# VH-VL binders against Putative 6-carboxy-5,6,7,8-tetrahydropterin synthase (queD), part 22

Target 1, 157 residues: Putative 6-carboxy-5,6,7,8-tetrahydropterin synthase (queD), of Pyrococcus abyssi (q9uxz4)
Amino acid sequence: MKRVVSIKRRIYWTKEFDSSHFLELEYESKCRRLHGHTYRVEVEIEGEPNEHGMIFDFNHLSELIKTLDHKVIVSEKWVRYEEGYVLIEKNDKLLKLPRSEVVVIDKPNVTAEYIAEWISERILENAGENVREIRVRVWEDPRSYAEITLTLKPQGS
Key: E = the ipSAE of ESMFold2; O = the ipSAE of OpenDDE; V2 = 0.75 times the mean of E and O plus 0.25 times the DockQ between their complexes.

## First folded at step 10 (VH-VL; framework fv_roledumab)

Design H34W (from f7 with heavy chain Y100W; at its last look DockQ between E and O 0.92; V2 from the best seeds 0.81)
Fold by ESMFold2, look of step 11:
Structure H34W (fold): chain C 157 residues (1-157), chain A 120 residues (1-120), chain B 107 residues (1-107)
Amino acid sequence: as target 1 above (157 residues)
Amino acid sequence: QVQLVESGGGVVQPGRSLRLSCTASGFTFSSYRMHWVRQAPAKGLEWVATISYDGSNKQYADSVKGRFTFSRDNSQDTLYLQLNSLRPEDTAVYYCAKVWYSGEWYFDYWGQGTMVTVSS
Amino acid sequence: AIRMTQSPSSFSASTGDRVTITCRASQGISSYVAWYQQKSGKAPKFLIYKASTLQSGVPSRFSGSGSGTDFTLTINSLQSEDFATYYCQQYYSYPLTFGQGTRVEIT
């Protein structure tokens, strides 16, 4: 009888990125003002090695986070586009920023939960059939995080 | 793996209507802006319409504005394109297409297309 | 609407050749250009965004360049699977527009 019964494989990756945002809230809050965080993202992926011996390519994660880094993150609900600029109108703000400096996410607000969701979705679209679980954790500061776990349906089930 | 599958094409006479569908899988459909792009026989590509992730913002090419209506059902991961008052120049293969996110409008995934023929 | 003009409309080449396709915008569009490959009877395949960034899985023999109004797709050492029609697309502003296509044919 073999000493090893089964193998479970998981990879872990982490990166910090600096972004600014604000929240849409109907009540008064400091979070309604434009402000910044040094975010930390943690990614765990469970699965089997693909034909290259990887569960998921870490370079893809690096490229994904570069999209967010040093950007203003805004909701698609708040923007218009004008000649290479993004015009952002919300919370009594009017911002006109070069398009390259803004990340427009397809979410109704820019909470840590929605940022984590947005990241998990972009990981998922590049995940092969060998991936069984994707976990994304986004820290806004050293004390608190939001976490999204995607459990993937087996092929052909 | 991202997949987009169009259906609902066919042969119709001018003035008639069709409804095209596109079913999506392999990504979180309800979080993505979607598009229709068409290609007339032996011709180039023409962007037709776009719809925001929640369906609240839509834009159309001038050639179809007022005749086509784009909608989505996020509970069924399905797009619809209602084609009304069809004309011979609407004859094309219709593709649904995905962008990576709503801030960048290049089409990283396309369906295989559904053929619409408008002829008397 | 921003017009995208491709040149040439068709192109005869042999395996191993360097192929260059030009796309010109009717106004400045920064680097908001994508390139697609389409084989007969198939959907377009995404190759390049931001004028020069290759999509994952695209062979390194493909490259793109340009900014402003003039853009180029280059295939360095053409392979048999590269015979297809190529389209540029601007995504600077709506309506989104494509070039008319360049058909790369075997000589």
Scores: ipSAE 0.697, ipTM 0.887, lowest interface PAE 1.5, mean pLDDT 92
Fold by ESMFold2-Fast, scan of step 10:
Structure H34W (fold): chain C 157 residues (1-157), chain A 120 residues (1-120), chain B 107 residues (1-107)
Amino acid sequence: as target 1 above (157 residues)
Amino acid sequence: QVQLVESGGGVVQPGRSLRLSCTASGFTFSSYRMHWVRQAPAKGLEWVATISYDGSNKQYADSVKGRFTFSRDNSQDTLYLQLNSLRPEDTAVYYCAKVWYSGEWYFDYWGQGTMVTVSS
Amino acid sequence: AIRMTQSPSSFSASTGDRVTITCRASQGISSYVAWYQQKSGKAPKFLIYKASTLQSGVPSRFSGSGSGTDFTLTINSLQSEDFATYYCQQYYSYPLTFGQGTRVEIT
């Protein structure tokens, strides 16, 4: 009459942010123009509670998404820096914006896929040994999203 | 847990070369800009060089430009700093350091450092 | 290159003291300043970015303030583990530059 219960714990967090971008594409598309989106980020994290009873601190997610909000998001490959400014040259565009108005991501393009990947990677570096999986979904509009899943392997001595 | 481990330091005579390595773990190394920072004995910190996430963009401090070469192997999660034409003034502990992303150039994680001594 | 000047170069303090370290940039750098703590024989440890934003896990007794050219790191009620050298760093423009450091020593 022995009973063993296995528990899996998962937390969910979501937030919208408003930002602009443009895409580097080999074909003609309106997406190559500077334009905006109301993005939605969904984050799911599976793991065990840490010493404070948390799987992951939601404050870290809020701070990360604030970094992206109300910015022009651009690829690191398109930019050059000057004192206080970011110079962006791509797709017949030349933009010079105050550094505070730009987020330069370490990706070759600014697609929902790469934004989701960039977010997942910044979440990963704040994940403790108690975290088993990180799933990030980025919606560009109400009908479409990109999704990244990171699976973390337990480490032993 | 984010970890950076440097190696390759040693004692060499002026004019010689060393290759420093930095092995990364606990983050997606291939998606982060990385830096080298050095510290001479009993002195402060001095920025040395940076390399973009894909290795296509590199910048060097004027004091080392033309002598040091920064590279990375994203498949091995490893940074390399090739030190050529070493001078006594290059004597320092060399740290590899991570930034949060390319738009912010403050160092959230540092390695333990590797000592380079250039003396005759 | 932007020169970062710290004062004082060294400071004697006792546990429970309030410690203030200043950092002055040779030109306006907005709020692009980070602060680091370095203990003897160890790598620097990240404390603060954007002049006043505390890194997660850093005790709340640490705080930063300032904008433009003048910046301050404050340790409210110094603890025994806080005896170290502190560095400011500007990240407004390349080349990146650090202050010369402020050593906080036990009285």
Scores: ipSAE 0.792, ipTM 0.896, lowest interface PAE 1.0, mean pLDDT 90
Fold by OpenDDE, look of step 11:
Structure H34W (fold): chain C 157 residues (1-157), chain A 120 residues (1-120), chain B 107 residues (1-107)
Amino acid sequence: as target 1 above (157 residues)
Amino acid sequence: QVQLVESGGGVVQPGRSLRLSCTASGFTFSSYRMHWVRQAPAKGLEWVATISYDGSNKQYADSVKGRFTFSRDNSQDTLYLQLNSLRPEDTAVYYCAKVWYSGEWYFDYWGQGTMVTVSS
Amino acid sequence: AIRMTQSPSSFSASTGDRVTITCRASQGISSYVAWYQQKSGKAPKFLIYKASTLQSGVPSRFSGSGSGTDFTLTINSLQSEDFATYYCQQYYSYPLTFGQGTRVEIT
């Protein structure tokens, strides 16, 4: 009599990137000031290998993190555009930066939580039907991280 | 997989109104800026409008400003384009399109479009 | 509005040919150019962004180049499925604008 075996497969990917941000807060905090982090992102993806034998293409992750690296990450709520530039006006700051130096995210703030969510969304749209779970962890420092997990329903379910 | 499905097109007389819809799936709709692009018969592509992820910001091409209204319902993963005071030159296939993220304004995914015909 | 002048409007080519399409911006737009392919009766398909970055899944025979005002889309060896209309687009500033399109026809 054969034993029933359920196999789960998962890939893991990690990369650091250097970026700066500030937070919109209603209370006094150093986090309201522009400052930088060496972020570490961890990505776990569960699923089945596709026709190429991959659960997910690591190149997508590399390109995604490259987009964030050495950039000022700001909320779309804080910006207006001039040709070639992003004007950021928030927390008594007025920054004018080349567009190439800024990542404007469609989140109300730029916390580790929202960065993780933003990353997970970009992974999701590239995820094949073979993907069952996406987990993104963003470390703001070696001691603190935010995590988001997306569970994907199988096709046809 | 990302999908965009337009609907609401049809044949109308000049001065009439039409409401287009675009239903999105396969991505977190509420987190993406969206656009409409149209294409007149046997002509090129023309950008029409954009709306921010939460609908708080809208921009329109000069050709449609004051006549078209862009809106969205994130709870239904749906975009709407209200076409008022339609003109013959508004005749086109209307595409909804998404961007990679709000800071980039190229279109990585398009719907198949819905045809709007304005004629007497 | 930034004008994107695309050329030629149309031309005939054969499978295996090297095809070049040009797009000129009315002002400097750095590398904020995207390219699309559109087949008859279909929606445009995303090919290239940032002037030269190939979108995932697009065949390597496609390439883009240019910066400032002059941009080029190249198909290194034209395949039967490549006969279509191609459009450049600037996303340097609003309003977003497209080139007039280039129809690549079979000889």
Scores: ipSAE 0.853, ipTM 0.934, lowest interface PAE 0.6, mean pLDDT 95
ESMFold2 (binder alone), look of step 11: mean pLDDT 91; pTM 0.921

Design H37N (from f7 with heavy chain G103N; at its last look DockQ between E and O 0.76; V2 from the best seeds 0.77)
Fold by OpenDDE, look of step 11:
Structure H37N (fold): chain C 157 residues (1-157), chain A 120 residues (1-120), chain B 107 residues (1-107)
Amino acid sequence: as target 1 above (157 residues)
Amino acid sequence: QVQLVESGGGVVQPGRSLRLSCTASGFTFSSYRMHWVRQAPAKGLEWVATISYDGSNKQYADSVKGRFTFSRDNSQDTLYLQLNSLRPEDTAVYYCAKVYYSNEWYFDYWGQGTMVTVSS
Amino acid sequence: AIRMTQSPSSFSASTGDRVTITCRASQGISSYVAWYQQKSGKAPKFLIYKASTLQSGVPSRFSGSGSGTDFTLTINSLQSEDFATYYCQQYYSYPLTFGQGTRVEIT
């Protein structure tokens, strides 16, 4: 008789992007100042191939990271909108930037942790029923990363 | 799959109040700005209100400002629209709508709507 | 508020036809335009965003174009299921506004 085999399939994708941010902190820190990083994002997705033979379309990841690249990433809590512009008021800063230069995330801060979470939610938005796990790792520098893992339950379970 | 289900509609007289609800599922509700859009019978679409992911920011159309109140309960994945001082011109199907990206204000998913009729 | 003037209000077409719907903004709004399809008694369906990006799952016969003030929705070859009302929407600034709608009817 044949041996029972369980197969797990996973795809991996990685890309760098340059963006700037600052953090809301209750204590003095250089991180409260506007500064930039070369971020590296790693994405792993586990699942079954769909009708096209893909677990996930890499183009979605490319488009998502392109959205973040060369942008100022800010928390929605810090912003108000004018026509064509985003006004950012936080940490004794008042920035008025064209809307096209800003990524506003619905997180209370803009740490690597929250960026990873935000990215994972965007991936989840585009994930088919064939996806079982999403893992996102955001490197703020070559030595430090934040990671989030989403485990997706099959439909009907 | 994303689902939005509105409820609370009905027939009321002018000056009365209704409270609409929208229950969301299939996405991380607490991470998204949400909206209400309404449509009068045989008319076009009209934006009504928006609420930020944590409810800290709310904006309203001039036509409903001061009368409608938008709120949300992220623990219940539910939106609420309190309709006060209702007028006949408020008669419409009310849709709750999800944005594709939180900072992008186009609507990738809509509920089936709940009908509100204001008449004497 | 930014006005979105949609035209025509309605027209008749046949299956296989190339259909074009126009939306003009009262001011420059870059590419912050979305398009929706609504069938009778149903909620609107999301078609296009950023003026020209097709939403996943939407047939390739749909396309959008334009920037600034003039925008167009095109159905390359009209199918029987495409007879509906279509709306443009700007999301450049609040308040968000829609076009008046275009009803595409069968000849």
Scores: ipSAE 0.833, ipTM 0.926, lowest interface PAE 0.7, mean pLDDT 95
Fold by ESMFold2, look of step 11:
Structure H37N (fold): chain C 157 residues (1-157), chain A 120 residues (1-120), chain B 107 residues (1-107)
Amino acid sequence: as target 1 above (157 residues)
Amino acid sequence: QVQLVESGGGVVQPGRSLRLSCTASGFTFSSYRMHWVRQAPAKGLEWVATISYDGSNKQYADSVKGRFTFSRDNSQDTLYLQLNSLRPEDTAVYYCAKVYYSNEWYFDYWGQGTMVTVSS
Amino acid sequence: AIRMTQSPSSFSASTGDRVTITCRASQGISSYVAWYQQKSGKAPKFLIYKASTLQSGVPSRFSGSGSGTDFTLTINSLQSEDFATYYCQQYYSYPLTFGQGTRVEIT
């Protein structure tokens, strides 16, 4: 058929995860308190099939989100470590939590925007040269999301 | 696609200085904690230093504390390790290494290493 | 600092053999152990984290076990590409420390 001039391929994946966090804000807000969300992550990846016929392995996405699930997510800016524990001091909180219950992200705050960035960066790390675009949405509730889109350069071009 | 490339090694006399560099590509460098690990000839691995994603938090092994300074330039995707007051026991291949996220300190990617030889 | 002691220091083996390497920590470190493979002239290659979880792409003939102070890396059916030096590493606390290495050699 001469109507087909090219093929573009995308995959879509989604998962929910439950996490607690708080925000660093200069004004009073309920979000300064430790609280939880059931986040929804949507991932779209555009590219060509690799040697296994996949654009990206969904198992890698599942394993990535598993690292966040049922955890307290905090900024690296707020923590110090004792053996086996993470000590978190911010917003008049002093928390000492088992290290396995905390994910420390390399971002200055724990907004949906920064969570989406953090996720997109871990997807990018595992993306082969067959991947052209990565899109990540993180929903905090049914009405609100943050989105990161990475458009990738071809290697050697 | 993740790549780490060290440079700046060489042969120097005790008491001298060197500056090592590590150039990163294939990942969002400014969002990752980075480390230096070294390996003396025919010896095991020794952790040297760590630096937070924004450079604001640093830790050093006791063997190098006060002599080595770790820094990063996120605009150039580059790490630096300033090696001052070098001693023969600092002779090693120096690797830069990446962690997956900041509270899991195992090294999923390593550079090829750069050799530092300190001899009189 | 937490000392990591590997045994044996070297292990002579043939392809198809079962290889067992042990690593003992000087204090309890839960399961915060990683394992690396290093071939001569190359950087270490990451194999295992959390004592027993294989990195993606690591052959299933590799396995890890242990908790507390005693950890084991096992290669069930040694392949020609597996002749290398293996290191354990604790990442329970700073300073991060490695075992002295176990060299797996061809008989």
Scores: ipSAE 0.722, ipTM 0.887, lowest interface PAE 1.5, mean pLDDT 92
Fold by ESMFold2-Fast, scan of step 10:
Parts: structure tokens; sequence; C-alpha cells
Structure H37N (fold): chain C 157 residues (1-157), chain A 120 residues (1-120), chain B 107 residues (1-107)
């Protein structure tokens, strides 16, 4: 054949999870209270198929989001650890929860922006050299989301 | 691919100092809690210390507290361990190790290790 | 500190054998146990976390079990690449502690 084509491949994955958080803000807001959301995560990954014909394994995404589901998500800066428990002190709150019920993210706050960033970073460490872009969107409600895009360059480019 | 590479080990006399480094690649270093674990010749593993993602929180094993100091440079993806007042019992291979997230303290990735020998 | 005691300290085995390594904690640690494999001259390799969850890429002949104080690592059909030292680690409380290790040697 005489036609030359180029192909760009992307995969899309989405899942909801129900979790609680609160925000550290310099101003008064209901968001400073402990409250819950049905979050929605959208993941888009661009790349080439590996030896198994996959750009990325959706099972890794499912497992990652399960770690966030039905948890209280808190900033590492607000916590200290006692045997079997996480102690959370921030915004006039003092909570002691079983460690299994808390996800401590390595971010200064628990905004949709930082949740999206945290998710993107865990996806990145499982990405092969065949991956070119990772995009993560986190919806806090049906009207608003935060988005993170990681662009990956081949070694030696 | 996640990689951790340690350096800075060597042979020193008791009472001297060394600075170990660990360079990270393949993950967002600035967003992960890190640890040091050591292993004396022909002995088992011993946890040495931990540092939070931003360097603001550190914990040390009692055997090294007051003598070892951890720091990190997130702009250079590097972890440092300053070893002061070294003793013969500090002789070990020192490993840099990563955890998956702050609330789970098992080590999914390890460096190759760097050897510290303290002898007279 | 939580003391982790492994048994046996070492043993000889042949390819095809089912081998079992036991790890006992000095107090209840729920399921906060990880297992590592270390070959001579190499860094430890992560195998299992939360007592029984196998790391992606680890062969299915490896399995972990237990909760509370008693934990077990099992290799169902020992292969030549499995001759190594195995360590358990508790991550229930700081300071983090490891078992003393179990050497699996070829007969």
Amino acid sequence: as target 1 above (157 residues)
Amino acid sequence: QVQLVESGGGVVQPGRSLRLSCTASGFTFSSYRMHWVRQAPAKGLEWVATISYDGSNKQYADSVKGRFTFSRDNSQDTLYLQLNSLRPEDTAVYYCAKVYYSNEWYFDYWGQGTMVTVSS
Amino acid sequence: AIRMTQSPSSFSASTGDRVTITCRASQGISSYVAWYQQKSGKAPKFLIYKASTLQSGVPSRFSGSGSGTDFTLTINSLQSEDFATYYCQQYYSYPLTFGQGTRVEIT
C-alpha cells in the first residue's frame, strides 16, 4: 500500500468513590468542617501498547481508587501516629481514628487539586516507558473538578 | 522505572563523620515519605529513620538518635543522611527505601545500598 | 519496641519442596506485616504486605497468612531462584522492626 498513517492511542477510565475530608483555609467556610463527597475520578492515558497490547492496566487504577474509598482523607501535616491509630489535629478538631479508616496524603491540604495530584503520582510510578501522557481529573461534585496532566518524555530525547 | 541510588559510604575511624546520599528517579520524589534501613555484615535488617515528604517530620531509631541527621532536597530528588560520632556498631550497608504512601510503612522499593565501615 | 521472631533461623530444602517460614510478634499487630526476599549481595525485594497481599509481579507460589501475633510465609513449590534469606517486618508501630531472618539453603 502507498498510504502512510500515524496512530495516537488513548485509554479512558472512570470511577466514583465516597470519602470525607476537611480543608485548612485562612477564612471561614463550611469546607473547614468534616464533610463527605461522592468524588469522581477520570483518568486518560496516552501511549503505545506494550508486549501484551496494553497501554496501562485498568486493575491498577481500580486498586488505587479502592485505597481512597470509604476513608477520611487527611494531610500528612495534620497527623501523628499512635499504635493502631491516626491522630488528627487541625481547625479546632482532634480526632483519633483507626489507621485502616484513614488515608494520609503527602500534600499540605486535601483539595481536589491535591487529590488529583496524589492520584497522578501513584499512576506515574506504575507507568511503563510506553506511556506518553497521564491526565487525572477529580470531581468534588457534578459541577467542579481539578485536573492534572503529566507529560512523559522518552529517555535521551 | 523507580530507582534509588545510594552513595557516600566508606571506611572511617570511630568518632568520625560521613554523609550518605540517595538519588531518586522514576517517581515524584517530593511527594513521598522516605526511610533509611541498615544491615550489619551477616546480620539482619534494622530500621534507622524516616523523613516526611516535605522534611518537616523526622523519626530516628534510639540507637542513632542525636548522632544521625536526615534531610532532603526535593529540588534535586536527593535524600541525605549525616552520620556523626560513628561507632564500630554502625558498620553496615545503608539502604534508602521508599513507601507507597505515608500511612503504610512497608518498603516497596530499595536502593542497592552503600557500605559504611567503622574500624580502627 | 515490638519484637519479631522468625523460625527457623535456617533450613535446607530441595527444589519442589513446600517451605513454611513463621514470624511471631511480641504483641498484637493486626495484619500489619510485610515480607521481603534478600539474595546474597543484593538489596531486599518486596514480596507481601498486609500479611497476605502479594505484590504485583511476585510469583503465585508465594503466599502469606496470619493475623494478630502469628504470621506465615509459604512457598508452595520451591524453585532454584528462591534460595535466599526471608525477613518479616511489622509496620503497626514505630520503631519499625524486622525478624532476624530465615535462610533457605539448597540441600
Scores: ipSAE 0.788, ipTM 0.897, lowest interface PAE 1.0, mean pLDDT 90
ESMFold2 (binder alone), look of step 11: mean pLDDT 92; pTM 0.930

Design L14D (from f7 with light chain S30D)
Fold by ESMFold2-Fast, scan of step 10:
Structure L14D (fold): chain C 157 residues (1-157), chain A 120 residues (1-120), chain B 107 residues (1-107)
Amino acid sequence: as target 1 above (157 residues)
Amino acid sequence: QVQLVESGGGVVQPGRSLRLSCTASGFTFSSYRMHWVRQAPAKGLEWVATISYDGSNKQYADSVKGRFTFSRDNSQDTLYLQLNSLRPEDTAVYYCAKVYYSGEWYFDYWGQGTMVTVSS
Amino acid sequence: AIRMTQSPSSFSASTGDRVTITCRASQGIDSYVAWYQQKSGKAPKFLIYKASTLQSGVPSRFSGSGSGTDFTLTINSLQSEDFATYYCQQYYSYPLTFGQGTRVEIT
C-alpha cells in the first residue's frame, strides 16, 4: 500500500518602500517629528495551491505596497480634506499636502504595528478559501519589526 | 468572502422614521470607513453619508443633513442609518458600501440594498 | 459640488462592437474617478479606479482612460453580459458624486 505524506506549504514575499510619518505620543520624542524610513515588509502566507498552482497572487502584494510607497502616511484621525489636498493637523503641525502624496490609514497612529495591521487587513480581503494563515512583518529599521498573524478557518460545504 | 447585508427597509408615510442596518463579514470591519449610497427608482446613484472606522467623523449629503444619523457598532460588525422626517424624495434602494481605505473613496464592495418607500 | 456628466445617456450596440462611454467633471479632478457596472435589479459592481486601473477579476476588454476633466470607459469587444448601466464617480472631494449613468442596450 502506498503512503500519503501531508504537506504544509508557505510562500514568502518581501519588498521595501520609502515613506514618511510621525507619531502621536504622550511623551516628548523625536518620533513626533515628520521623518522618513525605508520600511521592509515581509509577508508569509500558508495555504494550498489553487487550480493554477498558486496560494496567493504576488501581484496583489506588489500593488498593495505601491499604495504606501513614496507617501506621507497619516492617521485618518488627523486629517481633513480640501479639494486636491489633505490637511493634516496634529500636535504642533499643520501640513497641507497634495492628495497624491498622502496615504491615510484607518488607524489611530502610524506605528509599525498599525502599518502591519493595515497591510494584513488588505491581504485578508483578497485571500481565497485555500489560505490558512497570513503573517505580516513591518520593519522600520534593521533592528526592529512589528508582526501581525491572521489565522483563517475553512469556509463552507 | 467580503459580504454586506442591509435590512430595515419598508413602506412608511411622509414624516415617519426607519432604521436601516448593515451587517458586515469577511473583512476587519472596525478598520474601514463605510458609506451609504441610495438609488431612487429608475434613477442614478446618490451618495448619502460616510462614517469613519471608529465612528468619530461623519459627513452627510446636504439633502439628508439634520434628518439622517449614521452610526456603527464595531463589536457586532454592524452599521446603522437612522432615517427621520422622511420625504417622498427619500424613496430609494439604500446600499451600504465599503471603501478600499479612508484616503480612497471608491466602493469596492456593495450590499444588495434595502428598499425604502415613502408614500401617502 | 462637482458635477459628473455622462455621454450618451443611452447607447445601442451589437455584440463585438467597441463601446466608449464618456464622463466629464465640472472641474479638474486629477485621476480620482471610479467606474461601476449595474445590471437590472442588482447592486453596482466595481470595475475601475484611478481612472485607468482595472480591478482584479474584471475582464480585460474593459479599460479606462483620461485625467483632469475628461474620462472614458471603453469595452473593446462587447459581449451579451455587458448590457448594463455604467456609472462614473468622482472621489476627488466630498460630497461624492456620480454621473447620471449610461445605459448600454444590445441591439
Scores: ipSAE 0.754, ipTM 0.886, lowest interface PAE 1.2, mean pLDDT 90

Design L15D (from f7 with light chain S31D)
Fold by ESMFold2-Fast, scan of step 10:
Structure L15D (fold): chain C 157 residues (1-157), chain A 120 residues (1-120), chain B 107 residues (1-107)
Amino acid sequence: as target 1 above (157 residues)
Amino acid sequence: QVQLVESGGGVVQPGRSLRLSCTASGFTFSSYRMHWVRQAPAKGLEWVATISYDGSNKQYADSVKGRFTFSRDNSQDTLYLQLNSLRPEDTAVYYCAKVYYSGEWYFDYWGQGTMVTVSS
Amino acid sequence: AIRMTQSPSSFSASTGDRVTITCRASQGISDYVAWYQQKSGKAPKFLIYKASTLQSGVPSRFSGSGSGTDFTLTINSLQSEDFATYYCQQYYSYPLTFGQGTRVEIT
């Protein structure tokens, strides 16, 4: 007699990146100041192997996080563009930075929650029908993280 | 997979209006800046307009400013382009296109296009 | 507005040929250039961004180069599926502008 085994496959990937941000908050906080973090991103993807034997290509994750590394991360709502530059205006700040040094995310604020969500969305658009779940965790420091989980349904179910 | 599907094109007389739609799937539509790009028959590509992820910021090409209105419904994953006071030179295939994020304005995905013909 | 000028406008080529298309900006745009391929009756397909970075899934026979005002797209060994019109686009500043296109036709 042979046993039928159910297999659940999950890959894990992690990388640190160093970037700066500031938060828009209703209250006064040091987090409203421009400051930096060594962020850590953890990605877990559950699924089945595709035609190449992979659930998801780690090179895509590496390139995605490279986009955030050594940048000032800002909300799309705070910026306007001049040739070669990004002008950042929010609260008492006015910054003009070379475009190559800024990442503008399509989120209302630059919290660990929104950074995790932004990362998860770029992973999602590259996920095949073989992917069932994407989990992204963003640590702002060694003791605190935000987490986003996306559950994917096949077409027709 | 990322998909964009345009509709609403047709044949109209100069001075009339059309409303184009673009339905998105395969990505979190509400978190992406979107664009419209057009192409006249046997001609090159021309950028038309852009709209921010939340609809609060819009920009238009000078040739269409004041006549075209861009909008989006994030609950329906749909873009709209209202074409008013149409001119023969507006005859083109209209594409909706997405960018990777608001900081990079190259088009990684395009729809199949919808044809607008303004007959003189 | 930044004008993008491509050369040549069209030419004939054979499978196996090395094809070079040039694109010139009317002002310096660093490396904010993308390239697209468009086949008859189809939407444009994204090939290259930042002048030289290939989009995932684009064959390695395609390459881009240049910075400032002068840019090139090269196809090192033309295949039958490469006969198409190619467009450069600057994304340095709004309004976004495209080159007029270069049509690569089979000989």
Scores: ipSAE 0.750, ipTM 0.888, lowest interface PAE 1.2, mean pLDDT 90

Design L34W (from f7 with light chain Y92W)
Fold by ESMFold2-Fast, scan of step 10:
Structure L34W (fold): chain C 157 residues (1-157), chain A 120 residues (1-120), chain B 107 residues (1-107)
Amino acid sequence: as target 1 above (157 residues)
Amino acid sequence: QVQLVESGGGVVQPGRSLRLSCTASGFTFSSYRMHWVRQAPAKGLEWVATISYDGSNKQYADSVKGRFTFSRDNSQDTLYLQLNSLRPEDTAVYYCAKVYYSGEWYFDYWGQGTMVTVSS
Amino acid sequence: AIRMTQSPSSFSASTGDRVTITCRASQGISSYVAWYQQKSGKAPKFLIYKASTLQSGVPSRFSGSGSGTDFTLTINSLQSEDFATYYCQQYWSYPLTFGQGTRVEIT
């Protein structure tokens, strides 16, 4: 006779990355300056094991965060492209950086909230039908984080 | 599961118009730059146009500038490509395609395509 | 516009063969090249980006290499499902451009 009513499975992954950004803000703030953070990303994924016994392949998370590491993260709204370069114009800044050193995110600003959202979206497209929930936290410092939770609908027949 | 489905193709005479649609599912459509790529019968792939995640930035291949208009409705997860002043050389299967993010312009997912035939 | 030239235009091959397709850019594009597979009547399927990085789920028999102007796609042991047309694409600058395609045909 079995005593277990149900099993809920969740995996956890975390990694730090070092990157710089600046914010578009309507008020004065040091956050408007180009500056760096040692970010920390925490990922929790709930689901069932797939045919390979995995809920999600951690290699996808490692590659995704490697994309962000040691880059200048900027909003797509601030950039235009020249051969081999990204031109960034926003606030009082005009920067021209090699394309390999910039991550352009499809968000209106580069806040922890939008970075967490961007990460969650890239995780979602690699999620199999066995995944039920994706939770992403992005810490800009030891005291504060932004969190995004994606709840996925059950698979059809 | 990421899915893109094109529709709106057909057979038209030169000078006519068509409106192509692409419906997206399985990803957060409103957060991705999208593209149209076409392929003429028995020929290779040709990039046509791109639209930013919010629709504010658009780029077109020189061959279609002034004739084609790209737009999107993020509330409906749908892309539109308005084809005006169609020419026989516009005959092709038209694919909508997704990029991973705006900084990397390779196409990780494609629709199945919709055929546009411009007879002369 | 950056012109992408593939060689050969077509290949006749048998299951088990090692197939090599080359792609040359008219100017330096660093490693900003992607490869696609297209089967008859189907949409292209993404295989490789950044010249050598395989998309998850693509069989390990596929590999890419190269930088600058010369790029190679290799299939180390051709399987029956690999008979298709292969395209390279540069994404160094707009307008985006593709090679003309290389058709891998069964012998």
Scores: ipSAE 0.752, ipTM 0.886, lowest interface PAE 1.2, mean pLDDT 90

